VH-VL binders against o27280. Designs and how they scored, part 470

Target 1, 266 residues: o27280
Amino acid sequence: MDSMNVPEVLEIKRIVEESESVKTFIFSWDFRREVRPGQFVMVWDFRDEKPMSVSLIDPVRSEIGISIRRVGEFTDRVHGLSEGDLLGIRGPYGRGFELMGRDILLVGGGIGMAPLAALADEATARGMRVDALVAARTADELLFLDRLEAAGVNISTCTDDGSCGFKGFAHERLLTLEENHDMAAVCGPEPMMFQVMRILDERDVPAQLSLERYMKCAVGICGQCCLDDTGFRVCAEGPVFWSQELSRVREFGRYRRDPAGRRVPW
Below, E stands for the ipSAE of ESMFold2; O stands for the ipSAE of OpenDDE; V2 stands for 0.75 times the mean of E and O plus 0.25 times the DockQ between their complexes.

## First folded at step 21 (VH-VL)

Design Ah26 (framework fv_marstacimab; at its last look DockQ between E and O 0.93; V2 from the best seeds 0.86)
Fold by ESMFold2, look of step 21:
Structure Ah26 (fold): chain C 266 residues (1-266), chain A 118 residues (1-118), chain B 112 residues (1-112)
Amino acid sequence: as target 1 above (266 residues)
Amino acid sequence: EVQLLESGGGLVQPGGSLRLSCAASGFTFRSYSMSWVRQAPGKGLEWVSAISGRGGKTHYADSVKGRFTISRDNSKNTLYLQMNSLRAEDTAVYYCARHDWYGSFDYWGQGTMVTVSS
Amino acid sequence: QSVLTQPPSVSGAPGQRVTISCTGSSSNIGAGWDVHWYQQLPGTAPKLLIYENTHRPSGVPDRFSGSKSGTSASLAITGLQAEDEADYYCQSHDSSLSGSKVFGGGTKLTVL
């Protein structure tokens, strides 16, 4: 509908400092526009517009939270904002995660924990057993640990430099953890997701993975978010895909595309 | 409250058989891998066998392979150990233990005694 | 048998600190497998004392602590009390044994 495709200008209600490089911006939200874990919004700072993960979905307080990592010019400007300042929000867009069974594994790398934190809240409220493997380069970059613990999530951490938890990559840690899960949800750097997906597929664990691709329209018209070999549009048929859907995609884990559609290495 | 209760131990002659049971309660049984761990009198702990929560994967210590079979019935919340071709060195207290996600044994039963003697 | 090596016994006076070592190899602790510790009081079933190398379950006093380095792990007990007199076992997983769970041989702690 017309309202979903035009940014609504909203006041920043609250800012949560998740780490030195990540902030969560909280807005009032009318939940007649339903939001599911794994969907994304387009955030407009009156100069540029970028897709961002929804990390908090709170219908009781009528709030959503959008977690943003400082990585460039746009996000630097947004991180400079204060409570009371304005941002444009359009969405939500995309296909969210589906929950199944009683036992879920979450594997998140860096900011990829944002949609998984929202999913963890829903899963624990439903009474599921939630195990979360939280990965980052360093201890300072591990996200949402206190929130996950308070929700009753069992946490294991890994860091590339070994400063917290297991020293190494998420897929290496996964091989040393118990396997009793009905499903998994995975979000993070695409090379990490590829390696984790291979392990879960070999173990016959149904997995849903959340992809990021370049997005312009966010409603499936422009084709900028399309995947090789399938024609899947990340903004419309994703960003959450089942591992079986992704097994047909050759580019997954091998390369990405720039705004002009050219292949570039990860 | 998580509870594990072993039963089925007793005195048996070498070459005989026993089936141990472990009744589980206070948790969602199918969500957890389970193990049998034994302890001979005056000796240390020895892991015997493990089974995944849904029962699709089983593992055995070399000392019991081919003689013992681990199984579970998730509709009855019960873990089993079928022990065949018993030997004197199988004499031990047998514990039922639950795995946590990290691979530790976070809950143990009180054990059931198996004595193999002629 | 014991893939993980522990000293057979250690002792200490009340109030002192003792450590119990658990020495493994590149196929277990060195391959990234965690070390867990159990206390077995006389006449009782083992009880989880330390999991994931360093973490204490609820109800375990902070005078018990664990560490891991390289292919070895250590359990430290400070402020020894008479009630700490027990057997202590380390446990991990060994990839060379088809991913089998393995225990150390156990350490009898005597409080003097």
Scores: ipSAE 0.776, ipTM 0.899, lowest interface PAE 0.8, mean pLDDT 90
Fold by OpenDDE, look of step 21:
Structure Ah26 (fold): chain C 266 residues (1-266), chain A 118 residues (1-118), chain B 112 residues (1-112)
Amino acid sequence: as target 1 above (266 residues)
Amino acid sequence: EVQLLESGGGLVQPGGSLRLSCAASGFTFRSYSMSWVRQAPGKGLEWVSAISGRGGKTHYADSVKGRFTISRDNSKNTLYLQMNSLRAEDTAVYYCARHDWYGSFDYWGQGTMVTVSS
Amino acid sequence: QSVLTQPPSVSGAPGQRVTISCTGSSSNIGAGWDVHWYQQLPGTAPKLLIYENTHRPSGVPDRFSGSKSGTSASLAITGLQAEDEADYYCQSHDSSLSGSKVFGGGTKLTVL
């Protein structure tokens, strides 16, 4: 994989409104640079740079999509852009998801559905049966439902307020669903992932989970995304980890590091 | 097209045994949990037993525990129900049904009649 | 008798709206388990009508709708037609019965 540490300036080809707070930015992509679901890119708006998951991988159209949630100054600026505007894209980086078996379970929360949507496309293209538990706080925050449905994915929705689907959290919904899966891929709020991982372990379902941490370099040199006790760098050894790897990570589901390196509870 | 075909039903005396089969086609059999559901003449539906796709987990209604055994052969795409110590109240049409991910029965066979009578 | 309670019968004239209730408890519907509905025409096997409380499988007309609230669920049929005359069953899961699937007693719908 080509992981050149130089941003390529790319034109925004299309913008898809996924929700009120989430947009997908589509770029032309040279697929000589391989990209896998679960990998991330560094997005540069010529002022700041942030890691973002790849949510669309389309070799036929020679396009990739990056889904970005509006959460701060950087993302506010990016959300103000239009088709034809420019962004710097560096990457892809990190370890992506690995598919195995015939039946896959996807559990995603909020923007965590971004890498899982890309994984769903690959899994369905391979002829796998894909079940996706899509969670959000409210109905209007549920992502990629039409896209997943079009791909033939079985969808179950979960919302905190019960505005759509199961009222409650993803791990609660998971307990009420059938258990015939060879592997699982999980991405979302870390407390959610922690609970989901526990259930999957009890069910002996191999699981991969994608972590989100503060990243600066994306190439494993700065140490900002290093996980306590293990030395795992989320940008290098992750962001996708197996459950058995995360079982060794004390901070998982409990706290994270802020940009200053201080412990911040979830 | 998904198809489920039950067989093995018939007349049996109380205390006797019978083995039902359900032949599945049109889908990846191992990927789905399966159940037996029965319906006595003129009565409602009663869940009998369930088995996971890989066969590792089985469940039974209290009314049949210790007497019935559910099993499957994924290489033959076949579901089985071994019924022992049959009673008159076991008389019913027995359906095999596929579980969807949500726990509903999305496909049913046409059923096979089991009559327990002296 | 049944874990889930349904009225034994309901009736309506063509074009009318009818509803079939399904009353459970805190160990099944109230515990967060989904409710599914089946239609059984005379002399036939049951057919899935509604899954996951509100969803219709392909081929099921939008005249059929499901809802769930608290410990109860309901099936509504609008624009009642003669071919809707059948038995209807609700189904859920009960955590107190060793992971058992449970059915309602069934409701016979007569189209007048």
Scores: ipSAE 0.909, ipTM 0.949, lowest interface PAE 0.5, mean pLDDT 95
ESMFold2 (binder alone), look of step 21: mean pLDDT 92; pTM 0.941

Design Ah27 (framework fv_marstacimab; at its last look DockQ between E and O 0.92; V2 from the best seeds 0.82)
Fold by OpenDDE, look of step 21:
Structure Ah27 (fold): chain C 266 residues (1-266), chain A 118 residues (1-118), chain B 112 residues (1-112)
Amino acid sequence: as target 1 above (266 residues)
Amino acid sequence: EVQLLESGGGLVQPGGSLRLSCAASGFTFRSYSMSWVRQAPGKGLEWVSAISGRGGKTFYADSVKGRFTISRDNSKNTLYLQMNSLRAEDTAVYYCARHDWYGSFDYWGQGTMVTVSS
Amino acid sequence: QSVLTQPPSVSGAPGQRVTISCTGSSSNIGAGWDVHWYQQLPGTAPKLLIYENTHRPSGVPDRFSGSKSGTSASLAITGLQAEDEADYYCQSHDSSLSGSKVFGGGTKLTVL
């Protein structure tokens, strides 16, 4: 199978309802094709194709999970599917997270917790201590809490409305927590990631951040996901970047480009 | 199992010096901030000093600032408190305590008694 | 002269509900710092009872609960038992004291 161009049609084995707006779709996976936390796949519903992060990597069951948030027409169609239905999956693509040290901090917002949940599983399996700051707008939008807890992850929650945990944003909560970590992995809204990165830099904690951009080809050819000034392609050089790399990216935390290439503020 | 064992307490005259030690076991010592907390006889708990996991940052209560020095040797899994210019009001049981991620003290030693008296 | 204020003592009969208050200020609890609670039995070292305002460590009965609102926190004990007789301390962090941890004055709980 050509991992670059040919989607594999896979049957949905099961669907996990993570929240009102998020579902995890489970597929059988041939692990001869390696997949790492932080990488993404292109999901094809035979009409359109979208990049999605891998949120579950289970070599024992030979399964992967893809968590999808309901946000538009494509995801509406996908959320209407049932177990036994088919989807096209091609990939994985991009650079995933690299684990370092013994103590890891995860900071995730909303659906950004998807790749971090997979990373948490790998980290805990390796015997690392994992602390996870999980952020959402409201309590019912907090993702993967039971899964993380079961894995032995220490969890801190924050919500914009204070309905669960710390009332406020992730970067505000982070300032009130202990700072002894060897590495951090961050994924969520870009404004959140920008603020979190600043704090981690001040604390001298190496950080990796996963960016989201409009992706069309996923193979570094079309240039739609190219970052200003650096020429970084999110689908090829990313989506996971080190903080030092992102410090060179002028647009990070400030604006993004829409499908037409226009600047859109966050 | 996490264990913290304080030592070095005893009787000392005002103006004297004493060095406390806390031997840690059962966890990755360098990964945790540590504190000293003291309790005068019949009184409440008072935070004294803290040190980050790697030892790069230290904090002191105003009551001991300039007199006490907190340090750690991660190769020996040991926390220290050097106490100089001791005063009668420093008389207390001194506990070493581990910080969890949330900033609470999730594990405590049994304490070592320091008595400052003429 | 503790930064956090607790009642010196509270009492209750077995089976009753008791509440211990912890009053802070805008520089500690009100600044968003978490409140933690400790139980100290006579002649023993303190034990973590509640962390991060509301969470119980393993082994702590669900009779113990914590809450936080504004500049104050509260520890509630339901189904009071004789073994609950102890000193209880709240703890937080104060931004005005150069990153210092702060304790309440402690509350002696007597089971009648």
Scores: ipSAE 0.839, ipTM 0.915, lowest interface PAE 0.6, mean pLDDT 95
Fold by ESMFold2, look of step 21:
Structure Ah27 (fold): chain C 266 residues (1-266), chain A 118 residues (1-118), chain B 112 residues (1-112)
Amino acid sequence: as target 1 above (266 residues)
Amino acid sequence: EVQLLESGGGLVQPGGSLRLSCAASGFTFRSYSMSWVRQAPGKGLEWVSAISGRGGKTFYADSVKGRFTISRDNSKNTLYLQMNSLRAEDTAVYYCARHDWYGSFDYWGQGTMVTVSS
Amino acid sequence: QSVLTQPPSVSGAPGQRVTISCTGSSSNIGAGWDVHWYQQLPGTAPKLLIYENTHRPSGVPDRFSGSKSGTSASLAITGLQAEDEADYYCQSHDSSLSGSKVFGGGTKLTVL
């Protein structure tokens, strides 16, 4: 409750190198602060603070994992840390995924597989059948394949360059796979999510999609994570939205906003 | 362990009818599309019909369309094939097969023989 | 002639490598549909051997491998053994046939 807005300084317990550009940082966590797949935390390196999705939720070992892709100064500094080093963590925040039915489809692009890996663990623990379409630019950037396989997830891969699995985009691959899902969970580049959502809507498959937006407060006050015409705040009403909610959002799939609030192309 | 057990085969005259059943066990039946696949004596495999896991979509090879009806009862874990207006060329072993997500047939029954002859 | 074309037979000596082709078209393999392979031993039902072009189910030895290129696919068997004598079928999906599964005509493999 009250500790959600006070950064907790935690030691990095373990670091897992998921790829050349992605590391998972594992921390001890008190699960009285409940964490759901699809929620995020604010990671503070004592200079800057950025939202990151939780990729591992392990109440049995009292651990969470946070997967971070190296993309700039903040993430470069975090990637330079070692086990035993400190990070500040606020959260969790936001609305997570809701599981329904027996058969779930996951569609993840790049680092978007992080929250879906956590969801896959929960879904398999409930006895659900989990099919995961894992997308990346190249084979080297496909994430969590061994973990998903060990959990009993059925995996299909696609890569832009064709180096692993289907050559092309996730939505193109989806058209050549069997249906039979009660729901889908989607996270990745927004153009991918838009195209996947369109196919799932045509198939009458309820879909939940996780959006990324700039965040500052993470508690719904500052307005920096707002979507255009709806006023939805990604940190408060999302980051996970149902496809029906997003079909009414003009900006979805068309552009994003920089920290200054300017429209920029995807 | 996934098991598929076909039954209902036999000898029938041309123009007759026959109903095949496939009892499924060892998996959540409603989660999987199912097919009937047949093999005439000494010949290759021929896909006959498919039905989605929830039963909302059905598909038929042109050679059987209008004569065969695929159905399923998910409360009984059973797949059916109603075969009407049977012809000599329908003579075959009929297999029950489960679809995986990739569109392969990952489990097969042992088949039931249908003979259409005077 | 089936929608997917396979050679009627292939043979090889023990220890050798053999390849079985599966030729499709732009409405099936060429449209991005996967190719799957089945082994049928005499008197038995078919068994899944390769799925999603290249993947082996648990229990299938790694001397079986699949590939796909353009509108065609291949099954390769290395280290040929006597128990590999069987009929082999490729299978895919054809977009022009309204959700139809399609099989190749089958290939009889003889180990000499």
Scores: ipSAE 0.748, ipTM 0.883, lowest interface PAE 0.9, mean pLDDT 90
ESMFold2 (binder alone), look of step 21: mean pLDDT 93; pTM 0.948

Design Ah28 (framework fv_marstacimab; at its last look DockQ between E and O 0.95; V2 from the best seeds 0.84)
Fold by ESMFold2, look of step 21:
Structure Ah28 (fold): chain C 266 residues (1-266), chain A 118 residues (1-118), chain B 112 residues (1-112)
Amino acid sequence: as target 1 above (266 residues)
Amino acid sequence: EVQLLESGGGLVQPGGSLRLSCAASGFTFRSYSMSWVRQAPGKGLEWVSAISGRGGKTYYADSVKGRFTISRDNSKNTLYLQMNSLRAEDTAVYYCARHDWYGSFDYWGQGTMVTVSS
Amino acid sequence: QSVLTQPPSVSGAPGQRVTISCTGSSSNIGAGWDVNWYQQLPGTAPKLLIYENTHRPSGVPDRFSGSKSGTSASLAITGLQAEDEADYYCQSHDSSLSGSKVFGGGTKLTVL
């Protein structure tokens, strides 16, 4: 999107406790404002505004769900809210995932499973075979497992500490799994996505990866979400990029930028 | 219902050839890697070969490399094993097996018997 | 000589617990490859019993369980029943054998 939207103030209809640190906030939604898996919204708590991924797209119940990890002041305040409380929502923004073929691989790390859960629902509704590698630091932080299982998704888990599934990183587990996929969708910590992208490129599997960058406007005006060397705006040309697009980006997998624009290692 | 049905076994002399077939039904054939696994009479299971779902990657046990060729025809939902230069040691029941994503063999056919004898 | 080593036979009385070992090396189980288990009843094709080290397919009773540690794996059967009399095979992947699938030599379980 190139135009500025005004936040709509919406009532929190339901809150789902996904883990100790992650909650899904569910809102009524008018689907004349179409939402695609991989798009994001800006969530406004009347003090500050942050981008959040859509994790549930349910036209039948006229609902969307926004999954939010508690990581700082803004998300602490939002996690303190109750059903019936208000949040501002503007969007959706960005380019979502494209589905192709009949066999899709999902690789999600932590909260990165949120947009992939929405994509899994769409893929299974289209009759695709969906394999999901769900990664986290610990078993307690694995997200959406029951939902994915109910949707008919084949799940493999990995945890850094080995408390559930494969002990190790997602890219290490991926090397011990079968390769029969037409495409992949990847979202999670950028170092994980870089390593997974390398494997998928070697396997000649088309991959789409969802990036997170600092955002202010979300509509491509302020330049805060730009990627080095290309000028791609994550909020406008992304957040979902094809692996070929990202292969041209020097910063991907190497560093990130804080809100002040400083380069920091991953 | 997933079904795998092997055929093409029989009696053959040493040095001869046979072609095994495995007809697949009840699932999207191209989405799954497939293997041949054999079992000599009274002996254990031995993996023979595998082929990726699209057919672009093939793998062979050392004991059969250069003599056996695995292939598939996804338009006919059929897996094949061309066996050349057969030896008495190749005498076995040959099973067709489907790979799951995790690398296990989740469905097996009933097997077809190959006997290599004069 | 089998890449994965299993005892040739084990036995147990009805109701008892038996275990079947599967010993590998640093190039297979020790390299992080999963261990799968198959049951083969007399005169039949093998059937998947355990995948991904510990998981049971639908229809496999929970008295069957798998575990993996270091370079070895184990299949445990509790509440042993006459119908459990079969051959059992472990299976993994071996990086040193051109990435081939590998089976253990098999274990004949006799219910006394």
Scores: ipSAE 0.748, ipTM 0.882, lowest interface PAE 0.8, mean pLDDT 90
Fold by OpenDDE, look of step 21:
Structure Ah28 (fold): chain C 266 residues (1-266), chain A 118 residues (1-118), chain B 112 residues (1-112)
Amino acid sequence: as target 1 above (266 residues)
Amino acid sequence: EVQLLESGGGLVQPGGSLRLSCAASGFTFRSYSMSWVRQAPGKGLEWVSAISGRGGKTYYADSVKGRFTISRDNSKNTLYLQMNSLRAEDTAVYYCARHDWYGSFDYWGQGTMVTVSS
Amino acid sequence: QSVLTQPPSVSGAPGQRVTISCTGSSSNIGAGWDVNWYQQLPGTAPKLLIYENTHRPSGVPDRFSGSKSGTSASLAITGLQAEDEADYYCQSHDSSLSGSKVFGGGTKLTVL
């Protein structure tokens, strides 16, 4: 398999219903091709191709999982698939998370919990203490709670409507929690990540954040995912960035580029 | 198993000093904030002081500010409370307690009695 | 006297349901800080009973439940048993007191 440009056609081994809008598709994987939490793959349904984070890495079962939220035409088609159906998988691509220290904080919002769930598995396997702040708009959108709990992760939930856990946003909840962590990993809506990063910087907690941008090639050649002023390509230098890197990115938390390259506010 | 064991309590005269210790075991000590909580005879619980896991941040109740100093030695898995200018109202059982991530006290020692009396 | 207000005492017969209130303010419970509950049996150290408003640590029976609304919290005990006779304390954090942890005055529960 050519990890650079050629999708491998894989059979969907299992489908896990994570929520009403999120499914995890599980594939057999040859782990001679290494994959790290925070990396992404390009998913091809033979009509279109989209970047998706890896949410499960299981070397024992030789499986990976890709969690996909239903948000448009492509994901609608994918969500209509069944076990045994085929998808094209290209990758993995990008820079994943780096684990350091003994105590790790995970802050995730919505589908942003996908790469963090994979990171949680690795961290706990290494004997790290993992605290996870899981945020969503409503209780039924909270992801991977049972999985995280089973892994021994301490969980705090946050919902916009207060239907589960803390009523409010992730950065507000974070201010009310203890600060003893060696590093943090953050993934979710960019406005959330921006506020969370600010707090973590004030607390002197090294943080890595995973960005989402429109990606076409995934190999750093098309420039569609290039960040303003820095030249960072989310698919090549990211999607995981350190907070000090993102501090140089003017658009972070403020706007993004649409498929046509136009500025779109968050 | 998590264990917290307080020591250093005793009888002291008003204006005197005393140093309490809390020996911790069964967990990664540096990863947790710690507090002292006291309880006067027949009275309720009163938070006294807290210190972050790495010792970089300390907090005090107004009733003890300027008189008490909380510290820790993570190499010895020990929490300390230096009490100076002791008053009769400081008479209490002093507990050391571990903070969980949520800020609750998930583990307590059995306490050590401090009596301030002339 | 205490930042958080609890009734001094409550009582109930075995098998009954009892409720202990914890009233705070906009600077603690109302500010979004969690409420925790502790049980203190006679002559013993306090034990964590409820954390993060509603969660039970391992070993705490489901007869104990916590809730939070506005500036107040409540501990409910169903199927009251003789061994539940103890002092109960609510605890939170107060933003106006230099980041201090705060306790309620405590409630003595008597099982009749």
Scores: ipSAE 0.864, ipTM 0.924, lowest interface PAE 0.6, mean pLDDT 95
ESMFold2 (binder alone), look of step 21: mean pLDDT 92; pTM 0.942

